# Ledger of designs, part 35: VHH binders against Probable histidinol-phosphatase

Target 1, 306 residues: Probable histidinol-phosphatase, of Schizosaccharomyces pombe (o14059)
Amino acid sequence: MPISSHSHSGQFCLHAQGKLEDVIQEAIQQGFQSFSFTEHTPRDRVEDLYPEELHLQPEDLFKTFDEYVNEARRLKQNYGDQINILIGAETEYIRPESVELLKSLNTKYNLDYFVGSVHHVNSIPIDFSPELWQKALQHVGNNPEQLFIDYFEHQYDLMQRLHPLVIGHFDLICLFAPEDAKEVFKNSKSVWELIQRNIKYAVSYGGIFEINTSAFRKGWKTAYPQQRLLELMVEQGAQLTLSDDSHGPHQVGLNYHLAKSYLDKCGITSLCMIEKGPDGNGTVVKNVTVDNVWSKFVGTNGITNT
Below, E stands for the ipSAE of ESMFold2; O stands for the ipSAE of OpenDDE; V2 stands for 0.75 times the mean of E and O plus 0.25 times the DockQ between their complexes.

## First folded at step 13 (VHH; framework vhh_7nfr_2)

Design x8 (from s4 with D110N; at its last look DockQ between E and O 0.80; V2 from the best seeds 0.00; counts 0 for: pae E 2.6 > 2)
Fold by OpenDDE, look of step 13:
Structure x8 (fold): chain B 306 residues (1-306), chain A 122 residues (1-122)
Amino acid sequence: as target 1 above (306 residues)
Amino acid sequence: QVQLQESGGGLVQPGGSLRLSCAASGFTFSSYYMYWVRQAPGEGREWVSVINSGGDTTYYADSVKGRFTIARDNVKNTLYLLMDSLKSDDTAVYYCAAPYEDYYGSRGFNHWGQGTQVTVSS
C-alpha cells in the first residue's frame, strides 16, 4: 500500500501530464493508501515565470492555483473513501519575499501542508537546465562552494519562516552540478555544517524529509537525498516520507522498486504517512513500515524486475 | 528522446503567407502544450504562439496576433503555424518547442528542432 507526499498534474503544471483526476485514479488503481496533491505555488512577478509559462501573467498563475485547490477539494470529496487524500502545495522560494506570498496562500486556502522546496538560488533557477545552473554559478563568481552555501541558506530561511511539514528533495542543488562541483560539495566542511544545521532544525519542529524517487528518472543511482545525507538524517532522528514527485499518471509510483532497494540498503524500515487531524483540523503523522508501504502494490512500478 | 523537425520556411514578399509544420516524436505529444518560438539574427529567442494539449486554446505574442494561427493534429503528432500578412520583422529561424521534462530533469524551452528559416524581403 504505497504512499506519495509530493505530486503534480498536467492540468495545473505545463511540464506535466494528465488531469488531476487521472492522477488520483491511477493512485487508487495501484493500491495507494495515501496520496497528496502538491502543485507548485504561483509566482507574483513576471521574471519568475517558468519558460513554459511565457505566454502567461502572474494573474494567470493565481487563477490556475485557485482552480487547482477547488478541483483537489472536489476530488477529495469524490474519492476520499477509497484513498487518503491531502491537499498541499510545493513552495517556490525565489527570494526572502517569497515567504510572505506562501503565507498568504496558506491563509487563503488552508492547505494541509507545504512541501518546502528550493528551486532557485539568488533568484536563479537551479533545476531548470544545466545552462541556468551555470548562470547561478556565475552569479556567485564561479564558486561552487558559495553556490551550495547559498542554497542551504535559502532552505534554512524557508524552514525558519514557514516550517513546511515536508522537506522537498533536500539536495536538488546537486542535480545539474558538474563533476568538479560535486567534488566541492563532498569535501566542503562549510557546506556540510549548514546541511547538519538544516537537518537538525527541521527535526526540531517536526519536519519530515521526503525520499523522492524522481531522482531515479533523472539519472541518479539514489533517490533524493543521496546516501550520505540520508544517513546523516537518520543519525539526527529524522522522520522520512516517500514521494514519487509524479508529473502525471504515468509517473505515479514510478521507480518505487528502486526506492525499496535504496531504503533496504540504508537500513530504513519505517516511513511517515500524513493524514488529516481529528475533526479535519491540521495534520497528523503516522508511522508505516516499509513492508506495509510495498504490500499489495499493484503494477510494475513497485516490483523489482529480476 | 524528444525529436522535433520544423519545415515550411522560405523566402516570401511582404504581405505573403507561409505554413510551417513541426513533426514531433519521442514524447506524448497530445499531452503537452506546444510552442512556436523564433530567433531573429542577433536577437534572443522569443515565443510566438502557444496551443494547449487539446488544441482548443491558443495564445499569440502581440507582434503576431491577428496574423498567425497555431494549430495541431494530435493523431499525426504535428504542430502547424499559419503565417499571413508577413512582415520584414518576421524574418527569423522558427522553432517548434515542447515543455517536456527530459531524462535529466530539464524543462521549459529545452526541446526544439533545427528550425526553419523564414525570410520576408522585397
Scores: ipSAE 0.600, ipTM 0.844, lowest interface PAE 0.9, mean pLDDT 93
Fold by ESMFold2, look of step 13:
Structure x8 (fold): chain B 306 residues (1-306), chain A 122 residues (1-122)
Amino acid sequence: as target 1 above (306 residues)
Amino acid sequence: QVQLQESGGGLVQPGGSLRLSCAASGFTFSSYYMYWVRQAPGEGREWVSVINSGGDTTYYADSVKGRFTIARDNVKNTLYLLMDSLKSDDTAVYYCAAPYEDYYGSRGFNHWGQGTQVTVSS
């Protein structure tokens, strides 16, 4: 029975589609047993607004997040007997000060967990467009190795200070990397030392790495993380979970058949399912087999007829 | 393939009016917020107006409030900008845009055409 630990909706995210209720109804239709709402955390500076948000103010993002939490709670009450719903958020780590904002959101809303994601390097988006990725590269003197180093240092700072339960799309920095930068990534001893450090650290506090299928819809032959990274995680005894990183009902369970093939190829037989703890507080992590996760999956998103 | 085609620009006198159109194709137009942005000579791009997917919520930059009206026709997949009381400061190339995420995951504003020139003089 499928799971997703990372999702979004068009109700609270300008680059997504559909209402949050449409998303959870699709997950139920596809036979999901657990589905986490993890809308993006608000940003508190005007300079951190994405180009699609320039008509807004940071205060609007906080209002939207409050509405998100209220709607998520309503949906949990209405659908919680049919599917396990967790209410969390995906971090926006932009600078070291971002962590204090994230902690304050958890205090205010008592979120179930964070997806610990880094979408900026040196306060510049790296997953928005190739043009902004290039701007992030220019900021470090057109040195891809330094850009990758900074990405993983940001990830490490987030891990150390927030202990996010789920580690979001570990290698997102590679999404818009041109081929010559990807070659630098592959061959840099410095970057791979930081990768190893970050994996070991997350393992040490019980962090769970997501297998994120959104990479398939973005033209990758793998999920996030790429195969070499996933193999390192397995070698280090890392816990793994699954997500679609859906941005609307059309993306719920999207390419899960490709994810199954990828995990089989890598010899992965166990995943983590995250559920609410006793008394409705905190979280509990349960091991499930890969075969069990797919055993009742009936979703067809990403399956094409010839 | 996704396309946005702007039209309706021209040369007008101060105080004049224009109606810009943006024909959209290749994506589900009715699912997205739509944007008008402009770029004056030698300047960066500036947002002008935004309309939500259903057309019932609109936003305007302070410089155009009360003078410009954004509208959309989700049947014809067309975005409009009605520009009244034009001023010389409104001279710019006007682009329509959407926060469409392409196959490769890029979410940049998609200016698929050349825009339409609005020139307010004399």
Scores: ipSAE 0.400, ipTM 0.738, lowest interface PAE 2.6, mean pLDDT 90
ESMFold2 (binder alone), look of step 13: mean pLDDT 80; pTM 0.799

## First folded at step 15 (VHH; framework vhh_7nfr_2)

Design y1 (from x3 with S111H; at its last look DockQ between E and O 0.63; V2 from the best seeds 0.00; counts 0 for: pae E 5.8 > 2)
Fold by OpenDDE, look of step 15:
Structure y1 (fold): chain B 306 residues (1-306), chain A 122 residues (1-122)
Amino acid sequence: as target 1 above (306 residues)
Amino acid sequence: QVQLQESGGGLVQPGGSLRLSCAASGFTFSSYYMYWVRQAPGEGREWVSVINEGGDTTYYADSVKGRFTIARDNVKNTLYLLMDSLKSDDTAVYYCAAPYEDYYGSRGFDHWGQGTQVTVSS
């Protein structure tokens, strides 16, 4: 009975596929016991629009997000008896001022939780393309150590000010890092001190780190995060959850078999499942065994690598 | 691998018409918004028109509204741009684009074909 704490749909994400309803139906078909909708939060500046959003204005993103929340609520009402559905959002932390927007969204929509993600360093996207990653590097004087430092400082600021329940793809900054930069990441005492700080802080307020399987379809040998980080998280008492970060029905549960192998390799035997509070107020976190999560796993997405 | 191939460009006089086509492969075409973008000499890339998955919703840049029509055939995996009342300012290389995220994580307007040249001149 698999779970996912982080997902997207083509209906509300222009680089994803399928309607939100298609996504949840797929999850149900695969035997998911819990599935979270977590579309990207809107951005309020024209310069922060994604490439695929150039035809839109910020107000369009806010309208889309409003429609997302309404649709998510409808689907929860219709399918909630078959599967545990959470309605959240994935953060866009682009600059310190982003947090105020995130808070306002939470106030307006009363989301179940945020996936705390950082996709920008110094307002430059680091997960769009290798070229933009290089642009981000150039911005900090072609110093990869500084780029990593800034990334984790952004992450820390987000955590301190918003306390997202789920920490999204912790080491996303490494996705487009060239080999020389990866070496700097591995060997930088400064960077790892910040990593340790961030992990410790998240643990302190009850944050959950996601095992994000989207890394596999992007060519990684591990999920997010990489093994050294996962080991450090476990050492620090971190709680873990599982996410496919699916961008459509075809990616629901994708590469979960690889995730299972990775978890086994790392000695992970339990994950966290997020549920609504008993009276519908807030969220609760329940421990589920890895055996339970992979029990009665049906469908092909969970065993197919694309 | 995402592949896009534009065609249908050419030389036309002001007031003339062209129909561009884009053949798409390597991804689920019918599941994505599709875009026409263009780049004039010495100018930056600009979006021209966007169409949703089902084709029932379209968007146009102000400069082409009322003159251009975007359409798609999801059975043929083909995107179209009907260009009427062409102006000299429409001269550019036209590209088909998809917001597809590839295996390496790259996405956005960087997914386009080789483009097709449209030249509007008397």
Scores: ipSAE 0.392, ipTM 0.756, lowest interface PAE 1.5, mean pLDDT 93
Fold by ESMFold2, look of step 15:
Structure y1 (fold): chain B 306 residues (1-306), chain A 122 residues (1-122)
Amino acid sequence: as target 1 above (306 residues)
Amino acid sequence: QVQLQESGGGLVQPGGSLRLSCAASGFTFSSYYMYWVRQAPGEGREWVSVINEGGDTTYYADSVKGRFTIARDNVKNTLYLLMDSLKSDDTAVYYCAAPYEDYYGSRGFDHWGQGTQVTVSS
């Protein structure tokens, strides 16, 4: 029975599609046993708005997030007997000060967990477009090694100060990296020492790395994280979970068949499932076998009978 | 093939009104936030108004707030801009557009029409 720890909807995310209710209905139809709502956290400064958000003010983002939590709770109440629903958020770590805003949101809403994601390096988006990725590179003197170092230092700061339960798309910095920068990533001793440090730290506090299938729809031959990183995580005893990072009902469970093949290739036999606690409060983490997750998968997005 | 076709522009006196239309095809129109954007002579492009997928949430640039109304018809796949109390500063080519994410996850406004000229002059 499938799971997803990370999702979005067009109701609360401008570049996504469909209502949050459409998303959960699709997950139910596909036989998901657990599905997390994790819309993006609001930003409190005008300069933190994405290019697609420039018609908005930061106050609009807080209003949208409030509406999200209210709708998510309504859906949990209405659908929670059919599927385990968790209500969290995906972080926007833009600068060290971002963490205090994230903590305040958790206090206000009592979220089930964060997906700890880094979408900016030195306050410049790295997953929006190749042009903004290049701007982030220029900011560090066109030195790809330094850009990667800064990314993993930001990730480390987020981990240390927030302890997000789920670590989002670990290697997102590589999405728009050109081939020469990817070669630097592959061969940099300094970057890989930071990678090892970050994995070890997350393991030490019980963080769970997501295997995020959205990379397949973006043309990768692997999920996030890439195979070499995933192998290192396994070697260090990391806990792993699964997500589609869906941006609408058409992406729920998308490419999960590719994820199965990828996990088999990497020798991964177990995943973590995040559920509500037995009293309906908090979360619990359960181990499930990879084979069990796929033995009952009936989703049609990217799946045909074999 | 994605296609956007703006129409309804023209010459109008200050204080006048126009209704712009944008016919959309080649994509699922009802799944997108839609924008009106304009470009005045010698200026960069500027967003004017935004409407969500269902048409129940709208935004306006301060320069047009209270004078312009955005609307959509998801049955006819058509976006509208009703412009009242037009000023000379509204003279521009008006485009419809949508935010878009390509196969590689890159985002932008990649679905611009050819534009329609609005000229406000005595």
Scores: ipSAE 0.052, ipTM 0.528, lowest interface PAE 5.8, mean pLDDT 89
ESMFold2 (binder alone), look of step 15: mean pLDDT 79; pTM 0.784

Design y2 (from x3 with S111K; at its last look DockQ between E and O 0.16; V2 from the best seeds 0.00; counts 0 for: pae E 11.0 > 2, placed apart)
Fold by ESMFold2, look of step 15:
Structure y2 (fold): chain B 306 residues (1-306), chain A 122 residues (1-122)
Amino acid sequence: as target 1 above (306 residues)
Amino acid sequence: QVQLQESGGGLVQPGGSLRLSCAASGFTFSSYYMYWVRQAPGEGREWVSVINEGGDTTYYADSVKGRFTIARDNVKNTLYLLMDSLKSDDTAVYYCAAPYEDYYGSRGFDKWGQGTQVTVSS
């Protein structure tokens, strides 16, 4: 019975598709038992707007987020007896001051959890386009090792100051990395020491690493995180969960069959499912076996008919 | 079958002008924000300008403000870039681009043309 801890919709995200209600209806149709809404947090500066948002003001983003929370609560009231719904957000960590904004949003809305994601390094997007990734590299003197170091230092700062329950796409910095930078990533003692530190820290506060299937649709042979990283997480006793990082109904459950094969290859037998705590307070984590999650999977997204 | 085809590039003297066109087909052009993006030799791609669906709101990168004008014709499904006061630093391949209609976990563009070369030299 499938789960997803990380999702988006076109109603509240310009580069996504479909209404939030369409997304949850698709999850119900596929037999999901748990599905979290985790729209992006608003940004408070004009310079933090993505190229697709240049026609907007930061105040528009805060209005959109308010509308998101209202709609998510409406849908939980209407569909919550059919599927476990959690209402959270995906962080936008742009600079150290971002954490204070994130804390204020949590206080205002009482979100169930954050997906702790780093989409910027030194305030420059690293997952928007190859061109912006290159600009982030240029900012550190064309030194890929330093770019990777800064990414994991930002991730560490976010972890230390926010304790996000779910750690989003751990190795997103590699998405647009060219082959020469990937060789630096593989071989840097300094980078891998920070990776070890970050994994150990997240484990220490009960953070849960997502297995994020969106990497498959971007041409990866693995989910996020890559196999070497996932193996290290297991060695360190990490808790793991699953997500499609869906950006519309067509992506709900997408490539989950590939994720099963990947987890089997890595020897992963257990996942976490996040639920609302007793009496509606906080969250609770349940262990489920990988085999049981897929034994009842009926989704067909990404599967072609013959 | 999405297609974007740029044209109008060429060799021009510093201070000169050039008009680029991008013919669009295979998607609902009038429903999209449209972008110009350029790539100089040995550099990454740099966004240049964006125009909204109706064509009444435009934005420019700082490097081209006051010199470049983006426009669109939704009847002809064509995007334009008028480039004035060209400098050597404007030498690049220029692409038109549109964002994902069907998002696949990327915050970028999935519709790209083949590009048209603009060379500014004396």
Scores: ipSAE 0.005, ipTM 0.223, lowest interface PAE 11.0, mean pLDDT 87
Fold by OpenDDE, look of step 15:
Structure y2 (fold): chain B 306 residues (1-306), chain A 122 residues (1-122)
Amino acid sequence: as target 1 above (306 residues)
Amino acid sequence: QVQLQESGGGLVQPGGSLRLSCAASGFTFSSYYMYWVRQAPGEGREWVSVINEGGDTTYYADSVKGRFTIARDNVKNTLYLLMDSLKSDDTAVYYCAAPYEDYYGSRGFDKWGQGTQVTVSS
């Protein structure tokens, strides 16, 4: 009975596919016991719009987010008897001021939780394309070490100020890093000190790190995070959850078979499932065995990388 | 791999009309918003028109509103741009685009084909 703590839909994300309802139906079909809606939070500045959003204004993103929350609630009412549904959001931390916006959204919508993700370094997207990653690098004087430092400083700021329950794709900054930059990442004492700091801090407030399988469909040999990081997380007593970061029904549970192999390789036998509190307030985290998560797993997405 | 092929451009006089086409492949065309963008000589890239997955919702830049019509055929995986009342300022290379995320994580909006040249001149 698989779980996913991080997902998107084409209905509310322009680079994703399918209606939100299609997504949850697919999850039910595959035998998911828990599935979280976590669409991206809106952005309030025109300069923060992505190329595919040139026809929109920040107000449109907020409207879209409002519609998302309403639809998610509707779907939870309709399908909640069949599957545990959480309604969250994935953060857009673009600058320190982003946190106030995130808090305001939480106040307004009373989300179950945030996926704490950083997709920007110094307000430049680092997960859009190799070209934008290079732009981010240029901004810091073509110093990859500094780029990594800034990324983890952003992550730390987000964690300190928002305490997101789930830490999203911890090492996303490595996605478009060229080989020379990857070597810097591996060998930088300063970067790893920050990594250790961030892991320790997240553990201290009860944060959960996601095993994010979207890395596989993006050409990685591992999920997010890479093995060295995962081992460090485990060493530090980190709790882990499983996410497909699906961008449509076709990616629900995608590459979960690879995730299983990865977890086995790393000796991980337990994951965290997020549920609503017993009184309907807040969330609780339950441990589930890897065997349970992969029990009664049906559907083709879980065994294909296409 | 996302592939986009624009066609239908040409030379027209002011007030004339053109119909552009974009053949799409390598992704689920019917599941994505589609975009027309253009780039005039010496100018930056600008969006022209956007259409949602089903074609029931469209957006237009102010400069082309009332003159251009975006449409799509999801069976043929083809995007269209009907351009009426063309002006000299419409002269540009026109590209179709999709916000598709490829296997490597790069979104396809910046992945352009050759484009199609539209020239409006008397």
Scores: ipSAE 0.339, ipTM 0.720, lowest interface PAE 1.6, mean pLDDT 92
ESMFold2 (binder alone), look of step 15: mean pLDDT 85; pTM 0.858

Design y3 (from x3 with S111R; at its last look DockQ between E and O 0.55; V2 from the best seeds 0.00; counts 0 for: pae E 3.3 > 2)
Fold by ESMFold2, look of step 15:
Structure y3 (fold): chain B 306 residues (1-306), chain A 122 residues (1-122)
Amino acid sequence: as target 1 above (306 residues)
Amino acid sequence: QVQLQESGGGLVQPGGSLRLSCAASGFTFSSYYMYWVRQAPGEGREWVSVINEGGDTTYYADSVKGRFTIARDNVKNTLYLLMDSLKSDDTAVYYCAAPYEDYYGSRGFDRWGQGTQVTVSS
């Protein structure tokens, strides 16, 4: 029975589609046993708004997040007998000060967990567009190695200060990297030392790395993380989970058949599922086999009818 | 592929009016917020107006409030900007945009049409 640790909806995300209820209904129809709501956290500065948000003020983002948590809790009450629902958030780490805001959100809402994601390097978006990725590169003197170093240092800072339970799309910095930058990533001793440090640190506090299938729909031949990174995580005994990072009902379970092949190629036979603790407090981690995850999966998203 | 084509610009005297249009194709137009953005010579791009999916919620930059009106026709997949009481400061190339994610994950405002020139002078 499938799982997803990371998802979004059009109700609370401008570039996504569908209502949160449509998303959970689709997960139920596909036979998911666990599905986490993890909408993006709000930002508190006008300069941190994305281009699609410039008509808004930071207070609008906080109102939207409050509405998200209320709707997520309503849906958990209504559907929680049919599917395990966790209510968390995906971090927006923009600068070191971002962690203070993230902690305040957790205090206010008592979220089940964070997906610890880095979408900015030196306060510049790296997953919005190739043009903004190039601006992030320009900020570090057109040195791709330094851009990668800064990304993993930001990731490390987030890990150290927040201890996010799920580590989001570990290698997102590569999404818009041109081929010459990808060669630098592949061959940099300095970057790979930081990668190993970050994996070791997350393992030390019980962090769980997501295998995020959204990379397939973005043209990758692998999920996030890429194969070499995933193999290193396995070598270091990392816990792994699965997600679609869905941006609407049409993306629930999308390309999970491709994920099965990828996990087999990398020798992965076990994943973990995150559940609410026995008394409804905290979270617990349950091992599930890869075979169990697909045993009752009936989703067809990403499968061409022929 | 998303395609956005702006039209209706031109040379206008101060105090005049223009009506801009944006023909949209390649996506479900009625599912998205739509934006007008402008770029004056030597300046960065700035947002002008936004309209929600159904057309019942609109936003305007302070510099154009009370003078500009955004509208959409979801049957014809067309976005409009009615510009009244034009000033020299309104001289710019005007673009329409949508917040969508393409196949490789790139989002909307980096893939605009060619724009339509509005020039307010004389």
Scores: ipSAE 0.267, ipTM 0.646, lowest interface PAE 3.3, mean pLDDT 90
Fold by OpenDDE, look of step 15:
Structure y3 (fold): chain B 306 residues (1-306), chain A 122 residues (1-122)
Amino acid sequence: as target 1 above (306 residues)
Amino acid sequence: QVQLQESGGGLVQPGGSLRLSCAASGFTFSSYYMYWVRQAPGEGREWVSVINEGGDTTYYADSVKGRFTIARDNVKNTLYLLMDSLKSDDTAVYYCAAPYEDYYGSRGFDRWGQGTQVTVSS
């Protein structure tokens, strides 16, 4: 029975597909035992809007997020008997001041948890296109090591100040890194020291690292994170969860068969499933076996009908 | 392969009307917000109108509010723009577009066709 701790819908994400209800129906159809809604948090500056948001103002994003939370609650009420539903959000950490906005959102909406993600380095998107990645590189003097350092410093700041339960796509900064930059990533003692720091810190407060299968559809041979990082996480006592980071019903459970193979290769036998606390407040984390997670897939996206 | 084909442009006098169409293929049309954008001579591209997946929510640039109407037919995979009370300032090439994330993770909103020329002149 599969799980996903990170997902999006076309209804509330302009580069995704399908209504939020379509997404949860697909999850139910596939036999998911747990599924989390985690739409992107709004941004409060015009310069932080994405190209697909050209027609919008920051206030529109906040309105959209409000509508998201309300819809998520409605769906939880309607489908909660069939599937465990969590209502969270994926962070947009663009600058240090972003954390205050994130906290305010948490106060306002009492979300179940945040997916702690960093999509910007020095306020420049690093997961949008290769061109913007290069722009980010240029901003730091064409020093890839510095770019990586800044990324993990942003991640650390986010973790320290917000303590997101789930750490999203840990090594996203590598997505559009050219080969020469990838070599720097692999060999930089400074970068890996920060990686170790960040992993250790997340572990210390009970953070969970997601195995994010969106990497596969983006051309990776592994999920997020790459194997060396995953091994380091495990060595440090990290807990892991599974996410499809789906951007619509068609991606619910997508490439979970590849994730299974990857987990097997890495000797991972357990994952974390997030649930609401018994009192209806907060969240609890349950360990589930990999065998359980990949049992009784009904849908075709996971390709594991066992 | 994503394909967008705009049509319906032409020469009209001020105060006239046009209906633009955009035929979409190669993606799940009904699952995406759709956009009309335009580019006037010597100017950058600007958004004109946006419609959500189901067509129940629409947005308009201030310059076209009250004059233009965006609509869609998800069965026909077609996007429309009804343009009334056209002005000389509406002269531009009009494009339909959809936001996307490609296989490699790159995002954009500029799935554009060839565009259709709209000329408003007396």
Scores: ipSAE 0.325, ipTM 0.733, lowest interface PAE 1.6, mean pLDDT 92
ESMFold2 (binder alone), look of step 15: mean pLDDT 80; pTM 0.799

